# Miniprotein binders against Guanine nucleotide-releasing factor 2 (C3G), part 9

Target 1, 226 residues: Guanine nucleotide-releasing factor 2 (C3G), of Drosophila melanogaster (Fruit fly) (o77086r1339to1564)
Amino acid sequence: KSLEIAEQMTLLDAELFTKIEIPEVLLFAKDQCEEKSPNLNKFTEHFNKMSYWARSKILRLQDAKEREKHVNKFIKIMKHLRKMNNYNSYLALLSALDSGPIRRLEWQKGITEEVRSFCALIDSSSSFRAYRQALAETNPPCIPYIGLILQDLTFVHVGNQDYLSKGVINFSKRWQQYNIIDNMKRFKKCAYPFRRNERIIRFFDNFKDFMGEEEMWQISEKIKPR

## First folded at step 6 (miniprotein)

Design c4 (from c13, 27 letters changed)
Fold by ESMFold2-Fast, scan of step 6:
Structure c4 (fold): chain B 226 residues (1-226), chain A 99 residues (1-99)
Amino acid sequence: as target 1 above (226 residues)
Amino acid sequence: SQEIHDALKEISRALQELTKALEKDPNDPAIEFLRFAIEILDQAIQRLSNGDPDAVRLIKLAIEWLDLAVELDPNDPAVQEITDALNRLKDAVDRLRES
């Protein structure tokens, strides 16, 4: 059932998210060095693996009707993830459904319209305004999209001097960094009340069963030739 | 004023405790937060020495970074030094006008 799957995805996300130490995030924003940020790296790798895993599950289905059934199942899972404030897994699955290899297959109108409406949440042309507003209205428990947190910290670091002049600290920069970190800290304190389902977790198999981008494009073009 | 003078003394003592904390555990995962707090407090001292009471905003910001450091490593060997610094900074805030 889609609800149980969304709950188990959320537990896995929460376990990894909670292990991230704030110094890892700050160091990564400054240096972009993955070796100094092991828990952060595991969490971002999890996002990518989940996205590629979902794409692979869809593309490996040889029957068109089964393929549509799986896409609809992912859409239902995403609706549950959104309701439980798991933006990370929600966006990972959205990135899969809106990926080139998947999107080009021209799904039924209902599917295409739902995916399009989900994309409105992360419209980058408005600096993620819709997402930022949704997140600001969200009460814990919540798993935010780590990619935007890292982007924001990097922009604050690059776009602002540490000092305005000799001995004059840039407090706007420090305050912006603090607010980003404090929001992340707030979300880390609250736990989801779900119970582990080992059967579903084994089904995910750490999301390790996925094909590379080049293979995905080849399979997509075999399903629907140019 | 006497209030500014007293606050300045407490901030200076807090900085001494934070410096001891850095020496006691230089490999602390939260060491960057202690460095941020020290940097901010150095500027607070400069402003208070020039008679600017708005430095209270800087002291409050430093307190937030130190609270974060304690939360991330509550069993740090230097937690007593950090806690002492926090208490001194909170006292300094109380001595200055709220804003």
Scores: ipSAE 0.000, ipTM 0.247, lowest interface PAE 11.0, mean pLDDT 80

Design c5 (from c4, 39 letters changed)
Fold by ESMFold2-Fast, scan of step 6:
Structure c5 (fold): chain B 226 residues (1-226), chain A 99 residues (1-99)
Amino acid sequence: as target 1 above (226 residues)
Amino acid sequence: DTRLEQAIDYVNKALEHIREAMQRDPNDPAIEFLRFAIEILDQAIQRLSNGDPDAVRLIKLAIEWLDLAVELDPNDESLRKVAEAIERYADAIEHVLNE
């Protein structure tokens, strides 16, 4: 079941990801759009909804054993997502399991150690070195983590002028942008060969039962008081 | 709709000029910037077909990439002329969409 769930999540992610056009990410980096590009926004919004849905799912469970059972189910789904190179949903679920309201609850030693191991992939203190290495070794089909792509494009835009002194164009800035975008285009070329299950896809395409951050902290503190 | 058809026609003429420049010199080191301009202009056509006036922003962005191609190969007069023609098309499109 967990495999089928991961496959359907990946088909939805792939559909949303392939709809993102290059001009959307470039305009976003330049901050020329007063509104976010629609396909890019839909994809990033889906990442956030997935994370918050998973947190809410865990926090709503009254029984500690049921919470552990569901966390283990998410871990199993994450393992399948990693094997099929869906970094986007993998990291969305990881962000849920490593969120403050979830992490502070009492978990079995094995669960805590496994989640900590997963976090090594996205350690931002090393400029995402482990993730960048994993991605470089990844063959399509693949859904990369859009957050890092946007961060890299923003860093290139903010850290480099459009022109060097005397009106000379900054070619280094443009080549850096090209490399980031070209990597994204490479992953869009290959489709996943999975069979669609519309019921599961519709469920993930219509998240409507999740809590805000303040509610999550309140419930977390009721489960395990400070 | 006639105005949108005119705007789309201008973008298609810009795409023709860029593709002709690429064919004249397929080994041009700036060819990647030309490919980006094409991709952005293709998106502008989609926006124009939907009546979205923000297509002008995409056309202006494409001009920036064409300017980079010209700067990388400043002795290519045909690239300079293409960039100038597309800049004029952007002005014409903006005028058409406003009226």
Scores: ipSAE 0.014, ipTM 0.363, lowest interface PAE 6.7, mean pLDDT 77

Design c6 (from c13, 24 letters changed)
Fold by ESMFold2-Fast, scan of step 6:
Structure c6 (fold): chain B 226 residues (1-226), chain A 99 residues (1-99)
Amino acid sequence: as target 1 above (226 residues)
Amino acid sequence: SPEFNEAVRKLAEALDLLSRAIETDPNDPAIEFLRFAIEILDQAIQRLSNGDPDAVRLIKLAIEWLDLAVELDPNDEAIKRLAEALREFAEALSEILKQ
């Protein structure tokens, strides 16, 4: 069951990811304008909606045992996502489980340790070394974490001049941009061989069941007072 | 807009020239950069066909990749002339769209 959910999440992520045009990513890095990058924005919004949906799902449960049961189900889904190289949904669910409103609640030690283990993948120390190493060892099909791609392109753009002097192109900048884009293109080429379940896909494509940040903190504090 | 129709025609002409350059010399070391330029120009044509002024930004971005390709293979006069023509075209189109 959890496997099927992970597969359907991955099919939807793949569809959204493949719709992203390379020019959107390059222009976003240059201008940081979401309005000019509609497919990119849709993909990143889906990541955020997935995270908020998972948080809301957990926080709406009245019973501690039911909350633990649902967290364990998300962990099982995440393990399947990681095995199929869907870093996008994997990190979206991780961001939910490691969010302030969720993390501050009292969990069984096993759950806390497993979530901490997952967080090692996205540790920002040494410029996201753990994630970059995992991605480099990954063979397609794969859905990478778009946030780091955008960060890398933005840093390359801001940190390097287009020309070293009048009429002298900064080839180092262009080669760095090329390498980032080429990796993204490679991952866009391979399809996942899963059978579609339209009911599940439509559910994830139309998230309506989530609360805002402020409401989540209020509910968290009611469950476990400061 | 007749201006957009004419722009689409000229851009399609540029794409044809780029495609022929790749077919004529498939061992050109700049091919990867030429393919990026072609991909971006194709998107620009789609946007121009829909009346989207963001096409100008895409054309300018494609020129950046063409300039890199020219630098890698400076003896390819066809690519060099095409990059120059596209720069003139993008500048003229930008001025028209301002108005």
Scores: ipSAE 0.043, ipTM 0.502, lowest interface PAE 5.0, mean pLDDT 80

Design c7 (from c13, 30 letters changed)
Fold by ESMFold2-Fast, scan of step 6:
Structure c7 (fold): chain B 226 residues (1-226), chain A 99 residues (1-99)
Amino acid sequence: as target 1 above (226 residues)
Amino acid sequence: SQEIHDALKEISRALQELTKALEKDPNDESVEMVDFAVEIIKQALDRMQEGDPEALRLVRLALEWVQLAIELDPNDESLRKVAEAIERYADAIEHVLNE
């Protein structure tokens, strides 16, 4: 069932999210060195694997009706993820459904409209206003979208000097960094009350069963030639 | 080295004093900033054990977070003690790395 699948996805996301240490986030924003931010790298790689896994599950189905059924199942899973405040997995699945190889197959109007509606949340206009507003209204437990946190930290770092002059700390820069990170720490305080289901976790198989970009495009073009 | 171990022990004592003070008269914003500093120091210790010179940069970063806490609560003497302890730890690391 879609609800149970969403719950297990959230447990896996929460496990990785809680392992991220604040120094990793700051170091990544400054240097982007993956070796010095191992838990952060694992969390971002998990996002990518889940997205590619979902695309592969859909593209490997040879029957159009079965593909549509599975897309509808992912949409149901996404609705549960959004309701439980798991933005990370929600956006990973959205990135799959809105990917070129999947989107070009021209789904039924209802599916296309729902996916477009979901995309409104992460619209980049007005500096991601829709997402920021949703996040501000969210109470823990929650798993935020790490990509935007990293982007914000990078912008603050690039736009502000560490010191205003010799020996004078730029309090504004450090306060901005603190506020960004404090929001992340707030969400890490609360655990999800879900119980582990080994059958579903084995089904995910660490989301490792996926095909690369070129292979996905080739399969997409075989299903619907340009 | 002994200098680094002594400095770490002093930081632990300063943090314990700060924790007790905050329990009696909590300032949640200062606590959060000090928590960031503690997390950074913990990672710095791990890197020092690996021989990574990055440890000094992380300790300096921790000092910055404590200084933010001081800005919010400049009359809290325990915050200044923590900052002094972190600075002594950074100096000990610099001394060892320069050998």
Scores: ipSAE 0.010, ipTM 0.314, lowest interface PAE 9.8, mean pLDDT 76

Design c8
Fold by ESMFold2-Fast, scan of step 6:
Structure c8 (fold): chain B 226 residues (1-226), chain A 99 residues (1-99)
Amino acid sequence: as target 1 above (226 residues)
Amino acid sequence: DTRLEQAIDYVNKALEHIREAMQRDPNDESVEMVDFAVEIIKQALDRMQEGDPEALRLVRLALEWVQLAIELDPNDEAIKRLAEALREFAEALSEILKQ
């Protein structure tokens, strides 16, 4: 069951990711303007909604054993997402389990250890070496973490001049941008061979019943007072 | 607008030559860079039809990628023609937006 959920999440992510047009990514890196990047915004909003939905799902459970069952369910889903190279939803769920309101609650040692091991993938040390190595070893189909793609493009844009001199294009800057974009295009070409379950896809495409950050902290503090 | 109409026709003809070049040698690195520029050009044409001034920025972006392709293969006449078409398109759009 957790496998089917992960597969449907991945089909939705693939659909949203494939709709992102290259000009949206380049323009966003330069201007960070949401109006000019509608498909990119929808994809990043989906990441955030997935994270907040997972946090809300866990925090709304009044029974400690039910909270642990749901966290273990998310861990199982994450393992399937990682196996099918869906880094985007994998990291969205990881961001939920590693969020302040969730992390501060006392979990069984096994849960804490698994979440800690998952965090190793996104360790920012050495410019995200662990993630970049994992991604380099990944064959399509794959949904990369869009956040790092946007960060890399922004870094290339800010760190390099558009022109080396009047009328002379900075070849190195464009080449770096091209490589980032080309890798993204490569991942877009390959379809996932999963059968669609429209009921599950509609659920994830339209879920909106989640708490804001302030509410999450208040609920967390009620569960485990400071 | 006669100049803009002529510029669009020039771009479309240049794109047709590029599609022929891609079919002959799809693994050429310069052609791959131009394929990326083609996606930007299509977006620019769509934005222009909607009256969006963003079209000019996209045309200029596409031109930068085409210039990169020229640096990889400076003897490709189809790519050079696309660059000329994009310069004319950008100039025509710039004049209209000033109005």
Scores: ipSAE 0.013, ipTM 0.428, lowest interface PAE 8.2, mean pLDDT 80

Design c9 (from c7, 35 letters changed)
Fold by ESMFold2-Fast, scan of step 6:
Structure c9 (fold): chain B 226 residues (1-226), chain A 99 residues (1-99)
Amino acid sequence: as target 1 above (226 residues)
Amino acid sequence: SPEFNEAVRKLAEALDLLSRAIETDPNDESVEMVDFAVEIIKQALDRMQEGDPEALRLVRLALEWVQLAIELDPNDPAVQEITDALNRLKDAVDRLRES
């Protein structure tokens, strides 16, 4: 059932997100050191595994009708994730459906229109304006997209000087860093009230047997030759 | 005002406590947060001497960074000094709001 799957994905995301300590995020932004950021690394890896699992699940199906059926199930899961403010898994699944190997297969018009409407939320050409607006209007509980948090912290760190001149601190940089961290702390405080299903959670916590990018392109081209 | 003078005193006490915390364990992960707070407090004191109302905002910013330092390393050898500084900063905020 799509709702139960979305709820269990969200409980797992919430657990992984809550385990992230603020120092891990700050240290990663400064030196990109995974060894000092184990919980952050686990959470970001989970995003990538979720995306690759969804792509692999779709591409392994030889029947066009079955592929369409599974894409529609993913769309239903995404709608539930969006409603419960789980942007992280929502964007992981969206990245799968909008990936080259999947998108090129030319889905029914309705599916293509749905996916395109979802992509409006993450239009990076506008510095993620739509996503930032949606997030600002979101009340906890919420799981934000970790990739943008890391990107913002990295841009603030590398794009802004620590000091405007010798001995003069750059308060704009410090205030931007604080606001990003404060948002994370705010979302970490609230728990989702869903009933736990350990079988489903363990499945998503232990992704296995997904394809690499090159294999996905080869299979996509076998399904629909250029 | 008496409240303003007491706020200045509390900020000076916090600055001393945080500086001593840095000397106690200069290689700690939280030292960057404590250093941010130290620089911000110095700026707040300068702004207070000039009568700049932005001083209150700076004191609150320093308080947040000190709080983060405690969260970052709750077992820091200097955590008691950092916690004492946090309490001085909270007192200073309250007194500046009254002034």
Scores: ipSAE 0.000, ipTM 0.300, lowest interface PAE 11.6, mean pLDDT 79

Design fdA
Fold by ESMFold2-Fast, scan of step 6:
Structure fdA (fold): chain B 226 residues (1-226), chain A 81 residues (1-81)
Amino acid sequence: as target 1 above (226 residues)
Amino acid sequence: SETVRVTIEVDDPELAKFIAEIIEQLAERLGLEVEIRVEDGDKTVRIEITGDPRLLKLFAEWLELILELKFGVKVEVEKTE
C-alpha cells in the first residue's frame, strides 16, 4: 500500500516537474518573477502542501500508538520514494517528520534513528554535499528537491553564496545555471513506468486539510507539555 | 517594499545567536533589510525583514524550510506589509 502511495505521489511530482520549462528557470534566476515562472511556483507549492499535510495528519491523531503507526507508514513511503529517486516528496515528508512540532514528541528509538539517518542526506554542512553527491550519482528517472533548486536560483541571482554550510561556496553564475538546467533536462527526459490511480493522485493534487504553524505547535504542546 | 516578521523559538541561547547571525548574513546578500532581536533569555529570535516582495517571499520560504529541516526550530512567519 505504501508502495502504491509512493508511486502515485511520484507520478504527480513528475507531472508538475515536467511542466517546468527551462525559460521559466532562467527568468526566475534573472529577476525572481513568479508571474513568469508559474510551473516552478506550482511545484514549490506542492512541496509545501505535502509537508504541512503530513505534519497535520500526524498531529491530529489523539492516540500515541496511532501516531507511531502513521509515522512508520510515512517512513515506509519515504523508503520507496528514495528508491525511485523522488527526492522532492522524500524531503517534503522528511521536513514533516523532522519538524519541531513532530520531533519534540520523543518517538521510539528505532523511529528516531531512522529519521536521523534520513537527515544525513540533507546535512547542510558543505552546502548539501551529501544530497548533491546523491543527485549526481542518480540515474533518471528522478525528481530533484525543489528547495535546493530555489536556493541555487536565488544564489545565482545574488552571487552564489550559502552561509549555512561550513565555509562559503562561490561558483560562477553561468556554471551554476548550467548545472541546474542540465539536471532538469536530464531528469525530465525519462518517464516513470507506473500505472495511474486517479483516486490517489486526485487526493494529493487537492490538499485542503492541513494546520497552520501556530496550531501545530499548540497541539504538539498539548500532546507533550514541556 | 513588503515586510515579514519571523519568530524563532529555540532552547539554546548559543543556537539562537548563531541563527541570528546566519539570517543577517543571508539577508544582506539578498539585498534585504533586516532587524533582529534576541529575547526571552536568548531563547526567542524576532526578525523583521523588508525588501522586494519576490525575494522576500522566497527568502521567508527558504528560511522556514532550512531552519525547520536543519535546526528543528519553531518558526512563525507573519506578513505585516
Scores: ipSAE 0.000, ipTM 0.142, lowest interface PAE 14.5, mean pLDDT 74

Design fdB
Fold by ESMFold2-Fast, scan of step 6:
Structure fdB (fold): chain B 226 residues (1-226), chain A 81 residues (1-81)
Amino acid sequence: as target 1 above (226 residues)
Amino acid sequence: SETVRVTIEVDDPRLAKLIAEWIELLAELLGLEVEIRVEDGDKTVRIEITGDPELLKFFAEILEQILEREFGVKVEVEKTE
């Protein structure tokens, strides 16, 4: 059941997210040192494993109708994650569905339109304005997207940026960036009231058997030659 | 634990409140103890901050970068144990 799967994914994400200490995130943004940020690294690694697992699951299916069925299942899971304010796993699955090896297979129009609508949330050309607005309107419990937090903190700590006029960057923009961290702290205080299913949690906590990027492209091209 | 004192002088009184609020938020997020006083007609922000040495160093670097880069204000830091 897609709802139960989304709930269990969210409980695991919440556990990993709650273990991250704010100093850990800030020190990593400054130094990129994984040894000083073990909980952050585990959370980030889980995001990547989720994305690669989903891609591998789809690409291993030999029947086109079965691939479409599984993509629709992931879309249903994503809709539940979005309603639960689990942006992290939502974006992990979106990164899988919008990956080159998957996207190039040319899905039914309805699927392509849904994925495109999901991508609007993370349009980076507007400095993630849609995501920032959504997050600002979100009430706890929530799991924010760690990638934007790291990006915002790294931007704040650049000594100079020759590609940007210093005079056009003002306190208002920096304050908006710090609101992401404030939201992270705020969201860590509230727990999700879901019942645990240890079988499902254990599965997601012990990801393995996924393809590397090169293998994914090879299989994608075998399914649909260029 | 370690303690540092920071003095920030601003020419625009409206900025003192914004700077104080930002510093309070950042210190709370880092788990640092902070006492902030706004003096001299809202032109001087005095900060006493206590906590982990690595976090204090990181906080000082952020403070210097943001205040000097975005506001062009000067920051004076004095370390005390």
Scores: ipSAE 0.000, ipTM 0.227, lowest interface PAE 11.6, mean pLDDT 74

Design fdCA
Fold by ESMFold2-Fast, scan of step 6:
Structure fdCA (fold): chain B 226 residues (1-226), chain A 81 residues (1-81)
Amino acid sequence: as target 1 above (226 residues)
Amino acid sequence: STKLEIRVTFSDPELAKFIAEIIEQLAERLGVKLEVEIRDGDKELTVRLEGDPRLLKLFAEWLELILELKFGAEVRIEVTE
């Protein structure tokens, strides 16, 4: 059941997201030290594992019709995630379906068109304008996309000087950091009212047996030779 | 040098402690002398500043902007002595 799966994914994302403390965010922006930002890193790692799990799940299927069935299942899950404002898992699954190894395979027109329409949300050519607008209009509860949070923190850190002159703090850089923190706190205020299914949550909290990038390309090329 | 007292009331006590920490770091780097006091179940923050008048004005305007616009805090500013 696509809805139940989406709900359980969202409960797990919410738990990981709400555990992130402000000092972790600031320290990550300063040092990029994973040991000092454990909850932030766990949330980031979960996004990556979700994406790689979905890719592996699709690529391991030897039958083309079964691959289409699973892609349609992921699309249904994504539609539920979007409705409940779980941008994080929504974009993790989208990154899987739009990955090179998956995208190059033959899909039905309907699947290709749906995935393409989802990609409009994360078009980076406009600095994620569509996503930023959607997020601004979103009321809690919401799980924002961790990738953009990390990108913005890294860009603020690298792209802006800590000092405008010796001994004077760059207030613009500090203001941008405070805005990121304020948004994170805003989204943490409301809980999702879903009933827990521990079997499903345990599955997503313990991803294992996914392929690396190189293996994914090799299998993709075996399914559809160049 | 000029002395300035800023009293801030927060709805979120966690936010008061976080802001106090940020204010301390900022004041040290600007060469502004700072005294911070947290009262009333960590919901009220009093900040006393001493230093260059131009830097104090900039610091106060920045704090007021952040605290009122983003955190919905009530801010009262008073010149001490």
Scores: ipSAE 0.000, ipTM 0.113, lowest interface PAE 18.1, mean pLDDT 73

Design fdCA2 (from fdCA with I19V F59L I66V)
Fold by ESMFold2-Fast, scan of step 6:
Structure fdCA2 (fold): chain B 226 residues (1-226), chain A 81 residues (1-81)
Amino acid sequence: as target 1 above (226 residues)
Amino acid sequence: STKLEIRVTFSDPELAKFVAEIIEQLAERLGVKLEVEIRDGDKELTVRLEGDPRLLKLLAEWLELVLELKFGAEVRIEVTE
């Protein structure tokens, strides 16, 4: 049922992503105020909740073999998300599996190798080159990683002045912002052709059962002491 | 019908593309026929317009002022009737 779970996660992500208005993204890049960007905040909050939920699910399991089963289930879901071009939820789950509390636990070689191969997509040492190349080859429908879009817009805003000199507009800055936003609009126009399962969607839209970072580290250290 | 050719040279090649978008929007709003050509490493923009002579004159005056004043661009305008 990993496929159905991935499909329902993607429908929810698509709904939240499509509701984000361009002014919210531009305003966030300028002043990073969450109150002025409610749909953007809900979408980023959902990414974080998904990641923390997955970590909590794994850490709450007392048996090592059960933890491996759940990690393998998440890996199967991630493979389906990648095929659906849902980079956002794919990276949310990857951030869980590659988190400190989870990564430090000893896993079988196969699991470690698969997670490492997934991490190659988001190697930040190359300014996300692998991810950017994958995204460029992707046809809609697609849900891109919103964090990188926000990072790029913030970088353009901070790294470039609004004016080149008195009275001369820095159109290069606005041109770069325009291109980023136009690409985002392209991905928002195409719908996923999946049938809704309201039970699964309601679960992911309303879950709050997860640990904070401090608690996760404490449990991780109980499972495998330093 | 009156024809207008405007040639604009920019120091920043990215400005030519942005300005072309603005001109396209204005031409559509005014109901003026538009042809755009970008040359010389995207630094030179050539715009050809055809339509109502009064609207073309207004557009030419606006473009000359805005492109020179706000963009620091070199503008050449040629009108043929």
Scores: ipSAE 0.000, ipTM 0.085, lowest interface PAE 20.8, mean pLDDT 73

Design fdCB
Fold by ESMFold2-Fast, scan of step 6:
Structure fdCB (fold): chain B 226 residues (1-226), chain A 81 residues (1-81)
Amino acid sequence: as target 1 above (226 residues)
Amino acid sequence: STKLEIRVTFSDPRLAKLIAEWIELLAELLGVKLEVEIRDGDKELTVRLEGDPELLKFFAEILEQILEREFGAEVRIEVTE
């Protein structure tokens, strides 16, 4: 089940990612206008919806043992996503499990340690070196993480004249811009060979029943008071 | 076909060569045709672009933004049909 779910999530991610045109990302870098970058916006919204759905699914469970079972199911799905190079959904689920409302609950040591080990991939030190290295070593098919795409596009938008005084900084900015376009072209060329399950895909494409940030914190605090 | 000529003036001549290499790589990735010329003691970069009018316009706008904001360059654009 977990494998099939991961495969269907990946097909949907691939469809959304492939529809993004390079001019959209360049226009977004310039003025961050959603009207000029509709497919980029849909891909970004999908990441956020996935993360919030997973958080809501866990927090709605009244029984601690049932919450642990669902977290373990998400971990199994994440392991399949990582093996098939779907960094986007992998990190969406990781952001859910490592979110404040979820992380603060008293999980078994094994769960806490496993989630912590997954966080090594998205360690922000050295401008996300661990993730960038993993991505560089990845062969298509692959779905890159939308969060770092948006961050790198923001570097195009943010001017800092002082960066010219340091060659290392100038090279870093150039390389980030190059990698966005290069990875998009490279990864869009190869399709995933999975068979579609339209019922599962429609669920992930159209789910809207999830909690907002404030509601998640309130429920988390009821489960484990201050 | 639509043609754009972009003239870029840098305070530091080392930047002209660095930027020329970066622009060549970006143009190849975007599928636009490009000719680059460095003049005036390596301080002036001239970029001539040919290709899809809409993509060419987007490329020119982003290039101008990057050159002015990140590299402190002076940019002049001339459009020819």
Scores: ipSAE 0.000, ipTM 0.208, lowest interface PAE 11.6, mean pLDDT 74

